# Designs tried in a protein design chat: VH-VL binders against q9h9l3. Part 82

Target 1, 176 residues: q9h9l3
Amino acid sequence: PRKMVAIDCEMVGTGPKGHVSSLARCSIVNYNGDVLYDEYILPPCHIVDYRTRWSGIRKQHMVNATPFKIARGQILKILTGKIVVGHAIHNDFKALQYFHPKSLTRDTSHIPPLNRKADCPENATMSLKHLTKKLLNRDIQVGKSGHSSVEDAQATMELYKLVEVEWEEHLARNPP

## First folded at step 3 (VH-VL)

Design N5f (framework fv_nivolumab)
Fold by ESMFold2-Fast, scan of step 3:
Structure N5f (fold): chain C 176 residues (1-176), chain A 118 residues (1-118), chain B 107 residues (1-107)
Amino acid sequence: as target 1 above (176 residues)
Amino acid sequence: QVQLVESGGGVVQPGRSLRLDCKASGFTFSNYGMHWVRQAPGKGLEWVAVIWYDGSYKYYADSVKGRFTISRDNSKNTLFLQMNSLRAEDTAVYYCARLEYSGSFDPWGQGTLVTVSS
Amino acid sequence: EIVLTQSPATLSLSPGERATLSCRASQSVSNYLAWYQQKPGQAPRLLIYDASYRATGIPARFSGSGSGTDFTLTISSLEPEDFAVYYCQQYYDWPLTFGQGTKVEIK
């Protein structure tokens, strides 16, 4: 009965030497992979390092980007009360300055049955790219121009659906 | 100069109410989540409550849930903590603090002492 | 709630000596850990965030390390102004929690 969405965020470097990770793009998809939200987001602080190879963010994307304040409100309205799926999702929640309840959070980087299906050690943290290729026969994060957060969110939802029944049963027996 | 200044502390009897204010200056207050953290005499730090940048989300420590209310007025650059049904164990210096992007606190106010006694 | 345990409770050292402070979490907090310094009558000051990154204006003698459940704050050579109480804080899960503090005092 609870609705489920998947999220993926891109961060840029702000603060001294670009060491602070600030939200610069967020994509949210529904259970079927349809895009509910996809916006470039303007951090309130000066961007020191765009981290373009990984984030795909360039100065041009900031010209009409949604200010952090407004984007955050829109994103939280979508996430609140829903089961939120992500990969290493705590980094996304930190960038949003938001703590989502653990009981409604699903992190595909820490689901032992998912690693088992991919012939990987159950306790290892595997990349989204590897799990997607192994289990969905789909290449994501190709090239050197940065990742697509829409593509990553869609892949994350599809990966979760492979173990959804058994993992939800596990969580019902072993609440987080 | 980035500053947070608390006010409103004092001596109050058990069961009564008190409101704390925290005035911000030197930064865009409406861009930041804000926290209250307290410290009982001779004890360590205890997180009390958080409010997001726009007032949309609030979370409280279990020890104060239902009794304390955090709020803010971005037009006045001011954070508030309404403390109801005060108990002796609420005696502490109360600090307001700004949420940084990393989930830590910087800067902090100087603190205001709340003493709950008969 | 996640409990943070700091050790030792008190560390008695002389200026110029190396200080090593420990913080242990009751469960993994990944790298979502900060360190603060508090001097008598003053508010806490952020030293380290995300386990190992120095906050703006913090001297190079302060360094943080660790991940998961075991974290360390190191002061390579104590200055007179470094004698204070130090707190760790996790922001991995609600509620946010602090350690009980380590007092670094003059021997």
Scores: ipSAE 0.006, ipTM 0.514, lowest interface PAE 11.9, mean pLDDT 87

Design N5g (framework fv_nivolumab)
Fold by ESMFold2-Fast, scan of step 3:
Structure N5g (fold): chain C 176 residues (1-176), chain A 118 residues (1-118), chain B 107 residues (1-107)
Amino acid sequence: as target 1 above (176 residues)
Amino acid sequence: QVQLVESGGGVVQPGRSLRLDCKASGFTFSNYGMHWVRQAPGKGLEWVAVIWYDGSYKYYADSVKGRFTISRDNSKNTLFLQMNSLRAEDTAVYYCARHYGDLEFDYWGQGTLVTVSS
Amino acid sequence: EIVLTQSPATLSLSPGERATLSCRASQSVSNYLAWYQQKPGQAPRLLIYDASYRATGIPARFSGSGSGTDFTLTISSLEPEDFAVYYCQQYYDWPLTFGQGTKVEIK
């Protein structure tokens, strides 16, 4: 079986003027798009800005949220030893305070063949919403209530599958 | 305040071994990956090795692979670098560094000098 | 491995002047680039991460820009304490690599 998962995280603002991005939700799906993890996460610092329009997170989601330390342990147990797919995934790993080997990391915002299929410049960083609409003919991140990290993780996995064969071949010839 | 303090450096002959320690304080050591970075006298920085927060993953620069072993003891807030089969080109100040997010180093120790000479 | 080339090797300036330091990568590192400052006898200090984000406690005069292969560190008005060696570092790919440094010295 494929040892591959896709991840998407939502962050809230903590610290001075809410400028620090702290993990507040994480969703992980397997190769087929089945949910392996989806929890609201309580940051160890006071939340200054929920960033609700983007994150979809509101105060009520924090009532039963998993504390950061516990959530991090659960998430890292799922990610360890697997190929992890994400979009601008460095932001997710930063929020998790986690290093994942580059050889096992796939970032759909930086895969030239994927941009080519979308008729976009290979060196451009395209949004998940744009690539999903262009290549999968699907609208994600719809409305004003915030994004669904499950929907984003599922879309990210489906996008990677479009270039998986050619990109894995490229990586085998050009190991990280 | 975050502090990292290296120790164990010294003068050693080629082919011998040394162990470096890095004592961490001021943060939850078990939540962070740790690195060793070295700097030869008058030269630039060279990354040496990484160990994950729980010790489950380790990776090494090709120049030290098979000779150096990185390890940690989370109960003692201590990072280790076991250096075997030392060569003249291993002469450097060795820094331990904490990673944040992906792999940028937000805090560094003051370094410990290892001199390999005959 | 990804090679980072810094230029110039040495930059001679006076306090109050603007410093611009370049870092070029042999292949795209996206925005997985950090800048460090090192003073004689001291450990490196993180200035900028993810190409453009200033680390905690770093003065506003330091800024980073760029993506892909071309990166710049700018010091808008040099203070006496800013004369040091500056290193870029990529964390896009194994092994982690540093540039060879740019020395900013007093003219």
Scores: ipSAE 0.005, ipTM 0.486, lowest interface PAE 14.4, mean pLDDT 87

Design N6 (framework fv_nivolumab)
Fold by ESMFold2-Fast, scan of step 3:
Structure N6 (fold): chain C 176 residues (1-176), chain A 120 residues (1-120), chain B 107 residues (1-107)
Amino acid sequence: as target 1 above (176 residues)
Amino acid sequence: QVQLVESGGGVVQPGRSLRLDCKASGFTFSDYAMHWVRQAPGKGLEWVAVISYEGSNKYYADSVKGRFTISRDNSKNTLFLQMNSLRAEDTAVYYCAKDLYYESSGFDYWGQGTLVTVSS
Amino acid sequence: EIVLTQSPATLSLSPGERATLSCRASQSVYSYLAWYQQKPGQAPRLLIYGASNRATGIPARFSGSGSGTDFTLTISSLEPEDFAVYYCQQRYNWPYTFGQGTKVEIK
């Protein structure tokens, strides 16, 4: 029913020395945490560094991955017109080559009430793992095989729901 | 009422630089991606550059990459285009354009344009 | 880059007639296509976005259709103020590109 989704993307290194971050997986969940989209995505450039420790991406995931141009179209169709929640979400939008409206964007790395509930400085940028442990009493990004973008998107939505009422009221009174 | 007002156009010699300004009013400037679009006399429209609402992402047409720089000052509601190493083919009316708030959209507001003529 | 080809280059019609303008993309742009109207000495005006959505203040006689690579702008009954140049634009991929325009002129 709610026109709100949460997104998390995984990036691999392309370009000189693998310094360019290219989209290699995207997960999108609805308000209840149900998966709307979860695909491995093939970058248009040669992958230099899979960054597996963090991304969880391996060469085998690229075999049947959706080409970037096709995946981007599918993803943007889901995001268009919705409130999109993410953590440090500017990185996801950059990887998608996409400009989502600021007033429809919710970044859980920059919500002062959320940090306050976690007993953290309001203006600090806290990791998704830290906020999820403090506020939801759950461990995410466990192990050495990389992160799950589904798990991260679900945790991000649950974190936002903790402050949704007060933050939406704040935004109504103080529009970006 | 939404207004976009360009300034800084003029006649310049090849190889020189110009800076174009676009002053915005009537909307929350910091919420929208902003674009520059140009049109050579008697020709069609050519997209030049875009800057995201927060200024972190910028993309350029291949014809201007390395020569033009787009920037913005959200505290002053102003968009800029720094044009270096100007060529005769850069002669055009330059329009400032606001991205429509809804994605999969177009440019919902345009300025009146400012003419840049690159000639000897 | 994605190339947009508009046809015809010029469409000569009388007021009250139906105008049908075509835009073809060199590769799929899904529904990420916009249409603009431009009159001499004026900035372009957004007519249609997302292939089929009419922009605010645009009369009902303007409609857009299509997806993928083939798109159409239709003006059901031309009014005198509709004689202008029309451009399509894709917003699917960088760089954004425009078609070369279709001029709708009075017979």
Scores: ipSAE 0.007, ipTM 0.587, lowest interface PAE 9.1, mean pLDDT 88

Design N6a (framework fv_nivolumab)
Fold by ESMFold2-Fast, scan of step 3:
Formats: structure tokens, sequence, C-alpha cells
Structure N6a (fold): chain C 176 residues (1-176), chain A 118 residues (1-118), chain B 107 residues (1-107)
């Protein structure tokens, strides 16, 4: 399609008191929402807090998980040279220890036209759940078993597609 | 001061059952995964079973699968190993072990001897 | 399952000498490897975790190195209390497995 992918990552708590966010799952979808990558990822440090209510990660998922170093290599091969869409995507890039070019990054938590379409203040940071319900009339992150990073990546791509033409024109006129 | 104290070991006939207890103190028991590791007389260490901190996830060595059941009671700071259909090859000192940072066994109990003999 | 092979089976040395113990994995365990010390009649004690990190209270003479499939435990200068059996353990995959042990004994 447009050499564009959407990403969503789940993090678990590592380090003292579980304060460090470490990558534990990554999902990447293409422009049409087809899954290109979806793997559980083994952090290099002991997991202190699975944060299961939000992450959906449990100890059983770590049994077959891909080690961080290997997973990172696989993920970066998919992201390199593509427009990458995410929601609060700086958290995903931080967990990946990766710097993606700003010109190829699209963050649905910081796109004023998207907030405007949702009747939200243009400079507010709105949750993915709220924007998806308001603009796509779809409930995501339902239940108490944690979030699906595939579902979140798919929703993120669909949200971006609602403002893609307008936002790409804006970026062409105001290059980052 | 972290302490793990095993109990319940003894001499038992083949085919019988035995339950081992491990009483924990000096740390927040409910925050850590717990393991059982055994050692046959004059032999090396063999990992037996693990239970997650909340008790919902359990894994076993193939040698004990279907015969042993690991469980815990976080309100009592106690780890259990229910051993059924015991065989002579199960004769060993059984250690309770606590997961520390980086998924290693930072503390061990003193062990309890289980002897399966006719 | 991942098999860990330790060598030598027995290492006979005098106090003050350097001890080098090997642990080889049948497949990569990355850095998810620990070393334990066990003295007769005692529980094992954690020495090294994550291949190279010394556990709390462990003397500086103990060091670990390696990654992937080949790992080494080094004791730079043996003290009398170091004569014991040493086990490596991988935490990368289920089931967790131990090596068969290396006995460090007085020459």
Amino acid sequence: as target 1 above (176 residues)
Amino acid sequence: QVQLVESGGGVVQPGRSLRLDCKASGFTFSDYAMHWVRQAPGKGLEWVAVISYEGSNKYYADSVKGRFTISRDNSKNTLFLQMNSLRAEDTAVYYCAKEGFYDYFDYWGQGTLVTVSS
Amino acid sequence: EIVLTQSPATLSLSPGERATLSCRASQSVYSYLAWYQQKPGQAPRLLIYGASNRATGIPARFSGSGSGTDFTLTISSLEPEDFAVYYCQQRYNWPYTFGQGTKVEIK
C-alpha cells in the first residue's frame, strides 16, 4: 500500500519496584490492517510487574517469547524506511530503544485534525479508546484481561486513515 | 532476613503420596514466583516445578508431570508440593527456592529428605 | 530441553590457585545463565546471575563470563571455603535445567 505500518507495544514492569517499562509484546499491521508481526518478547531483566490489567501479559506468554535483542532486529527490519503510525508512539520507540525519523512518524495522539473531528480540544492528548469509540463507533480494550496490541494497532491505522489526506498535505507544507 | 523452611519429608513406600510445605518469611511472598528443586543422593540438581506469584500459572519437569502438583497459599506465606504415585527415583532432598531479580534463585531452603523405599 | 554440560567433572587444586569451570549449552541461552555453589550437607548458594553479575555478598574473586552457548566461572585465587560443587543453570526456556556439576577439591 503506502509503505505505511502501524505499531502497538505492550510493556511490563522491570527493575526496582517495577518502575522500568520493558517491551513484552509488539504488533505491527500494514495499511489494510493485516498482521505483519505479533510476538511476545522476553525482557532481558526479571519481570517484577506484569501489569496484566493493561498489558494482557502473563508468565505463560514468556515461555515461547522471542528474546529482546532478536525481536528488536526483526521489528526494525519492518519499520525501516516506512511511515510508522502509532498512538503515543514515543513510548513504543523508547521500549524498542530505537530512533525513527520524525518525518516518517505519525502519532495519532498529536494530530490536531483528528481531535477536532472527535470534538476534542486540538492540543489535548486523548486516549486511543476514546478516539476509536468517538470516530469509529467501536469499543476496544474491553474487559479486564488486558489490551490486545493487534486490536490497538489496527484501530490506530484506521484512525490515521480518517485524516491521512489532510495531514499528509499539512506535513508537505510544513515539513518536520 | 529471608528464610525458607521446608517440612513434610520422610520415608514412604512406592505408590504412596506425600505433601511438602515451605514456609516463607522476610519478604513479600505474594510478589515472587516459587520453585521446587530436588537432588538425589550423590547426584546433581534437578528442577521440579514452578508456580507464579499469584498462583495461576504452573510448570513441571517431564519426570513429575501428572504426578506432582505445586500450589501456594499467599495468606499463609506457604508453598506446597503434593507428590502422588511416588517412585524410587523420586528419592531426593527437596529444596524450596525463591526467584530473585533476573529470574535467578536468590534464596533456598535447607531442604527436606524424601526417601521412597519398599 | 536445553542440556547443560559442565567440564571438567572434577578439578583438583591447591589454595591460591586459579579455578576455571566451563558450562556449555546445547542451544543459545543468551545471558540467562546462573552459577551456584553447594557445600556438603548445605543448600546451593547463588554466585553469579545473568552470566556475569555477582550476587549480593559474593567475594570479588568469583567472576562469570560468556554468552550464547559457552560460559565460564572463574575463581581467581581459591580460598579453603571455595572447595565445593559448582552448578550452572539456564533460565531461558522451560524446563529450567542444571549442569551435572563440577567438583572443586583439595589436591
Scores: ipSAE 0.005, ipTM 0.461, lowest interface PAE 16.2, mean pLDDT 86

Design N6b (framework fv_nivolumab)
Fold by ESMFold2-Fast, scan of step 3:
Order: sequence, then structure tokens, then C-alpha cells
Structure N6b (fold): chain C 176 residues (1-176), chain A 119 residues (1-119), chain B 107 residues (1-107)
Amino acid sequence: as target 1 above (176 residues)
Amino acid sequence: QVQLVESGGGVVQPGRSLRLDCKASGFTFSDYAMHWVRQAPGKGLEWVAVISYEGSNKYYADSVKGRFTISRDNSKNTLFLQMNSLRAEDTAVYYCAKDYVSGEYFDYWGQGTLVTVSS
Amino acid sequence: EIVLTQSPATLSLSPGERATLSCRASQSVYSYLAWYQQKPGQAPRLLIYGASNRATGIPARFSGSGSGTDFTLTISSLEPEDFAVYYCQQRYNWPYTFGQGTKVEIK
């Protein structure tokens, strides 16, 4: 099996006026898109703004949510030593209070060949929704009830697989 | 062979500024988060700051927040700590430390550089 | 911030004896605890991470145990090179915090 996973996190607003982004859900899928982890996560601080339109998180999800501390440990055990794929993945790592090695990180929002295949400027930061529609002919993040982090992680892995061979060759030639 | 070499330490008066450098070699510097840790004379270790591999995410200990700035130049394999508004309690040996792949520990440390803040 | 309290402050022992060092956290850090060894004039050296995992190259006489708030570093039979200051560190929350240290000295 591939030592590669894709991650997507959902954040809620904590702190003054909900300005702080705190982890509230994390989904991790393997190379084939099978779910390895999917838990609602209880932030250590009071949730001021659920950001439900984007996060999909509601108060009901917090009732049996895994405390941040425990969830973080579980997540890091899955990510450690693996190639981790994400979209704008720096936000996910920030929410996890974790720094994954650059050589093992793949950010589908910053892969020039992927943008090129989508007929987008190579240096632009395109949304996951746009790239998924253009390259996989799939609509994700549909509706107003919030995003599915499982769906987003699966789409992210599939997007990376489209450029995996050429991008890994590029990284071997130009180590990060 | 992994090496981290700090420089820039010295004696400085309260309220002034000092910049510490940490030169890395023997590993792919741009691949890892880097930290500053300090140790006051006769005291234990105190974590100061961290910076992500690309430089966009930074976190600081409350004791230095707003006064210290961590930065890095990956093209020069160098980590920096800009220390402003120095106080007597900032007197310490400052170590740069490399984060391990999963963030569970510091696998390599520099030898440290002494900063003395005295009036 | 999470406070780590180490005990005893000083442990006076002879080579060949067993050393047991304690680290207690003010709140649960789960298994996100590391142990470091520091000799005078030197940088700290990693011994144990994740509460119980021995770092590469660290002799088998060093072992770590514990979870939550109570942690122990054990040196089964002290060698001359083991007389040093030992620090625990929690890696669970920022800011990362260290204990005040336990000095293991020759009797």
C-alpha cells in the first residue's frame, strides 16, 4: 500500500468575536479514497461562531465530539512519516498545531501542472471546488449546509493522482 | 552530519535590540519547522518560538510575544530571531532546535549563544 | 500554560544504582512528553519521546513510562556518563513547556 494520505479539516471560530480558527472536524483518506479517520473534534475553547455555511459544524456535532487533545494525537499518528496531500494544507496544519515536513507535503492549491490541466494560470491559487469540477467533472461543496471534509479529502487525493507521476519527478529533480 | 550553529549573542542594555542567527547544515533545512529555546543562568529550558518550513506560520511564548520575531531564509539555510525591547529576564543561552518529522521532539540542537541583558 | 514539575530536584547516586525521575503535568498531556539529558556547557540531547519511545542510539538502560499527568524516566543501572541534568518537555500544547530539571549527581 501507498504511504500517502489526504486530509481535510473543518474549523470553527473561537476567541474574541470568533476570530480564532479552531479544529472541529478532520477527515483522512488513503490513496484509494477509503476513510482512515473522520471525527468531530471539540475545541478546548468556547465556540463563538460555528461557521456552519462552510464547516458544516452544528452544536449537535459537539455533543460526542473527540476532545482536541485526543483527536490531535490520533491524527498525528496517521500523518507521521506519510506523504500528506491537502488543499491549502497550511490551514489544516495550523489548526492541528502541527508542522509536517515539506518533502512529505503535497498542496493541490500550489501544483502548477494541476492548474495547467484545468486551463488556469500556473501561478494562481484555485479553489478545490473549481479544480474538482474542471478536472474530475464532479461538483463538491454543494448547497448551504456546509462542506463534507470526507468529500473534500477524497477529491483532493483524486486531483493529486492526476499529476502524481510528473510532480514526483519534478520534486526529485527540484527537492523541496 | 547535521549541524546547527548559533551566532549574534552578546551583552546588550535593557530596551535595545539584538538579532540571533542559526546556520543549518547536513539536512534539507527548508523541509523542517525550526524552534528557538532559551535557558536562563541556573534555570531550566524555556521554549521561545517556532516557524513552519515555508515561513508563513509562527507561534511565540507569551513572555516574548510582540517583542521577538522569528524568521528564516531557506536559500541561506538560516534561522533568525529578532529580539526587541530586551529585558533583564531575557538573559539566557539561546538554542536553535530542529523539529522531528512528527513534531514530538527536537532531534538536533545548536550549541547555543549567550545573550546577557544588563544595565 | 501547562506546568511540569520534576522531582526530586537532585538525586545523589553511585554508578550501578537505579535512578527514577518523576515529571508531573498540571493537566493531561497524554503521551506527548519527551525527556532530554543535558551536561554542563552542552546542548540538551533527546532520550525519550512519546513518553516511552527510546530515541535512536539511546542505550536500553533508559526507559520512559506514564501517560496523562504522571511520567517517569528510569535509568536501570547508572553509568559514569549518565550523571547530568534531565528535563521533561510536554509537546501537547503551545507554548511547549519544560520541567525545572532533575540533577543526577555522583555520591
Scores: ipSAE 0.007, ipTM 0.580, lowest interface PAE 8.6, mean pLDDT 88

Design N6c (framework fv_nivolumab)
Fold by ESMFold2-Fast, scan of step 3:
Structure N6c (fold): chain C 176 residues (1-176), chain A 120 residues (1-120), chain B 107 residues (1-107)
Amino acid sequence: as target 1 above (176 residues)
Amino acid sequence: QVQLVESGGGVVQPGRSLRLDCKASGFTFSDYAMHWVRQAPGKGLEWVAVISYEGSNKYYADSVKGRFTISRDNSKNTLFLQMNSLRAEDTAVYYCAKGLEYYDSAFDIWGQGTLVTVSS
Amino acid sequence: EIVLTQSPATLSLSPGERATLSCRASQSVYSYLAWYQQKPGQAPRLLIYGASNRATGIPARFSGSGSGTDFTLTISSLEPEDFAVYYCQQRYNWPYTFGQGTKVEIK
């Protein structure tokens, strides 16, 4: 069987008025929550807005950060051929400039049984923070110093595990 | 049964615009990333653009960036390439191509191509 | 961008002979390399993806090998229908790039 990993990325603002989201950190964990990859990543464009309150990225993190092209190669090598779990994972793939196969992608923001367990509308897009609090009784993304992509990736994998059997059976009967 | 059919090619003057369509059948179009690849007469293959399965993420070759726009309509199983500010160097057969489902490192299904000639 | 260089430019061989085609990348593409066959007036046909995986319906005489920067496509015994142009392609980084092609022609 294919191996499974979870990913979470942090983005900073680049481009005009800091409106472009550029990759500045990526964390990947395995099925058990062990860290496989966690690096600060230097965008190829000038950082206009660190978005520190949300990203946790500060100027000092960029000093020894891995350049985007090198980091992307390392990350894609880990993701290729694996089932990749994420929350609103399209944003992470966009920041990576990468298209992962739909059949191997699991987005915890779009899994109806997961929303059902959280007493949320099946087709709503719920935040990772809300689902983690409801289903794992854990507070993530706490405070104003920014999020931890490791913490977010670990929470995302644990959320997926709650519905894994049910959802994989559903996907086998209803291939994407 | 699985098929991609391009249309919209023709002769156009430099600086003008042209839109190419690619109609998909025999597979679930909305599940795959779609690409445009071109080939100038007597030359090799050049990748032009890609669009994600849901249409929100797009990338372009530097030679066409800012001039060409890729889009799709999943309800009509149709891929589009809007080509603006055409140059003689854009003369080519344009193929639409489907990304491989299980390992998106290859184009497993190709259309037969449509010829675009930019000439004055 | 990543440049792919194919060699030789032309292979002149007879049916039944072994063909070996090379593709070299200007930087590592790991295993993100595909091979295509193109006949005059036709769209390319996928032969190999992921450096060594044969695509559905492709005869066993076609095989791919290599990783990193050096890749090989082998046709163990040429059939008449195998005389065509062959292209390698990398999907490791944007833009996706193709080699210039190797023409396999009848001697």
Scores: ipSAE 0.008, ipTM 0.583, lowest interface PAE 9.3, mean pLDDT 88

Design N6d (framework fv_nivolumab)
Fold by OpenDDE, second read of step 4:
Structure N6d (fold): chain C 176 residues (1-176), chain A 119 residues (1-119), chain B 107 residues (1-107)
Amino acid sequence: as target 1 above (176 residues)
Amino acid sequence: QVQLVESGGGVVQPGRSLRLDCKASGFTFSDYAMHWVRQAPGKGLEWVAVISYEGSNKYYADSVKGRFTISRDNSKNTLFLQMNSLRAEDTAVYYCAKSFDYGEGMDVWGQGTLVTVSS
Amino acid sequence: EIVLTQSPATLSLSPGERATLSCRASQSVYSYLAWYQQKPGQAPRLLIYGASNRATGIPARFSGSGSGTDFTLTISSLEPEDFAVYYCQQRYNWPYTFGQGTKVEIK
């Protein structure tokens, strides 16, 4: 078995009309929820839409933001060799322009036992907010300040821990 | 050297409690699920319990559910088995065992510690 | 729970002979079966995992085969140190379960 980390990223809009999602913040926590990484990241292209209501990203956060290429290197160094837990994690990997091995990836948006535990349809894609409320009795992503990627990463890890043994055995029987 | 060392066994009366310890060394303890397996005198192996890598999930054999509690302290590289309401049929050598990768088996075992429940 | 039945209960053989041990599951466990060896006064030792994979340090004379409900552990040529009790174990579902064991004894 490998060490586990959870990741959550915030993206801003770049390119024409801001339709390109670019990494603007990345948070990584360990199994205990300790923050291993939390940085604002400067996209290589001009930001057209900060998507603040969702991302929580503002102009001021970009003043001393870590350049994307540097941040990517730092993040990949942390992820390498780990089991990476995330929610709808394909979006995070896409923003990072990096895809972790499937066998070492855990997406809490696609874990039927987790949905079952939350009294949700097993094959439905539930939001992190919903699962967190149902299973952890905790409210996340509240307020006007936007999302906190640290909070989201921590919640994701806590959710996974609820089904860890069962799901790891399932994956052993049914490797991705 | 990878090693597991059980301790805490002894003779107890029915209804009493006992805690077993298992000290791990030679590997990253927190990376592996850990098991307890017991063996009654002259009998076969019986799986007792498992605890996930950092203790958030547990499973038990029906024979011990509600009476036994598996736990761990990763900072001390130690596995525990709290045994309450002990019965004569709980008499056995108790082994702690390290899970092989992704539950493929148990590749490291302790020497075992004898628990005798007798009036 | 999944019940594993081993046969024979006792296998009496001489050094150099071939040993064939069987383990049958009450339902399919696919290839998620392990074999263990236990000598008197010792802890069990992992021999085979995943039905047919030899654990590190295990001699080549040990081999596992089978899938689903029927599994076999074979010792191609028994060495004096191979006389012991052998257990199969499934990891397909909780709770983990062991077979009752086969004793390989010297004739």
Scores: ipSAE 0.043, ipTM 0.679, lowest interface PAE 3.2, mean pLDDT 93
Fold by ESMFold2-Fast, scan of step 3:
Structure N6d (fold): chain C 176 residues (1-176), chain A 119 residues (1-119), chain B 107 residues (1-107)
Amino acid sequence: as target 1 above (176 residues)
Amino acid sequence: QVQLVESGGGVVQPGRSLRLDCKASGFTFSDYAMHWVRQAPGKGLEWVAVISYEGSNKYYADSVKGRFTISRDNSKNTLFLQMNSLRAEDTAVYYCAKSFDYGEGMDVWGQGTLVTVSS
Amino acid sequence: EIVLTQSPATLSLSPGERATLSCRASQSVYSYLAWYQQKPGQAPRLLIYGASNRATGIPARFSGSGSGTDFTLTISSLEPEDFAVYYCQQRYNWPYTFGQGTKVEIK
């Protein structure tokens, strides 16, 4: 079987009025929640909006951050050929300028049985914070100092593990 | 059988527009990123554009940025390339190609459709 | 953009001989390198992905090696159907780019 990892990225605003989301941190954990990668990443464009309230990124994190080109190569080397778990993962892939195969992608924001276990409508898009509190009885993304992408990636993997057997069986019977 | 069939090629004058279609069959079209690759007569391969499986992310070769638009209709298993402001150097056979499911190559290609830009 | 340079431009060999084709990248593409075969009048065919993995249905005589900037495609013993043009492609960064091709022809 393929190896599985979970990813969570933090983005900052670049471009006009900071409307472009550029990668500024990436965390990747293995199936057991061990950190495989966690780096601050320097965007190739000027940062207009750090979005610190959500990203946790501050100017000081950029001082010795890994340049985007180098970080991207390191990250893609970890992701390629693996099942990648994320929450609203299309945003992470867009920031990485990367296309991961749908058959190897698991998005915890779009898994109906996961919502069912949380007593939420099956086709609703629930936040990572809500699902983690409801199903794991754990508070993440606490306070006003920004999110921990390591914490988010770990929570995402644990959420997926709750439905892994059921969902993998569904995918085997209904290949993407 | 897994198959891609291009159509829409022809002779067109410089500055005009042309749309290429690529019809997919034999696989779940909506699961794969799709590419356009071209080859000028007697020359090598040039990658042109890609679109993600859901259609929201697109990338282009520098030579076609701002002139060409890639799009797809997953309900019709069809990939499109809208080519505007055509130039003589756009003359080529245009191939439609499917991403390999590990994202590391293009495993299925169409037969190609010839686009000739001449006055 | 990343430039791929293939050498030699042409290899003139006989059936049964070993063919070694080179592809050099202007910057590291790690292992994100694919090889394709193209015969006259036909679409390209995927041979190798991820620098060294054979695609489904590709005969064992084809092998790929290398990483970073230097890559090699080897055909251990040429069959008549192997005389074709071979292209490398990097899939590390956008835009994806191809080498100019190496033609393997009958001596």
Scores: ipSAE 0.045, ipTM 0.668, lowest interface PAE 6.5, mean pLDDT 90

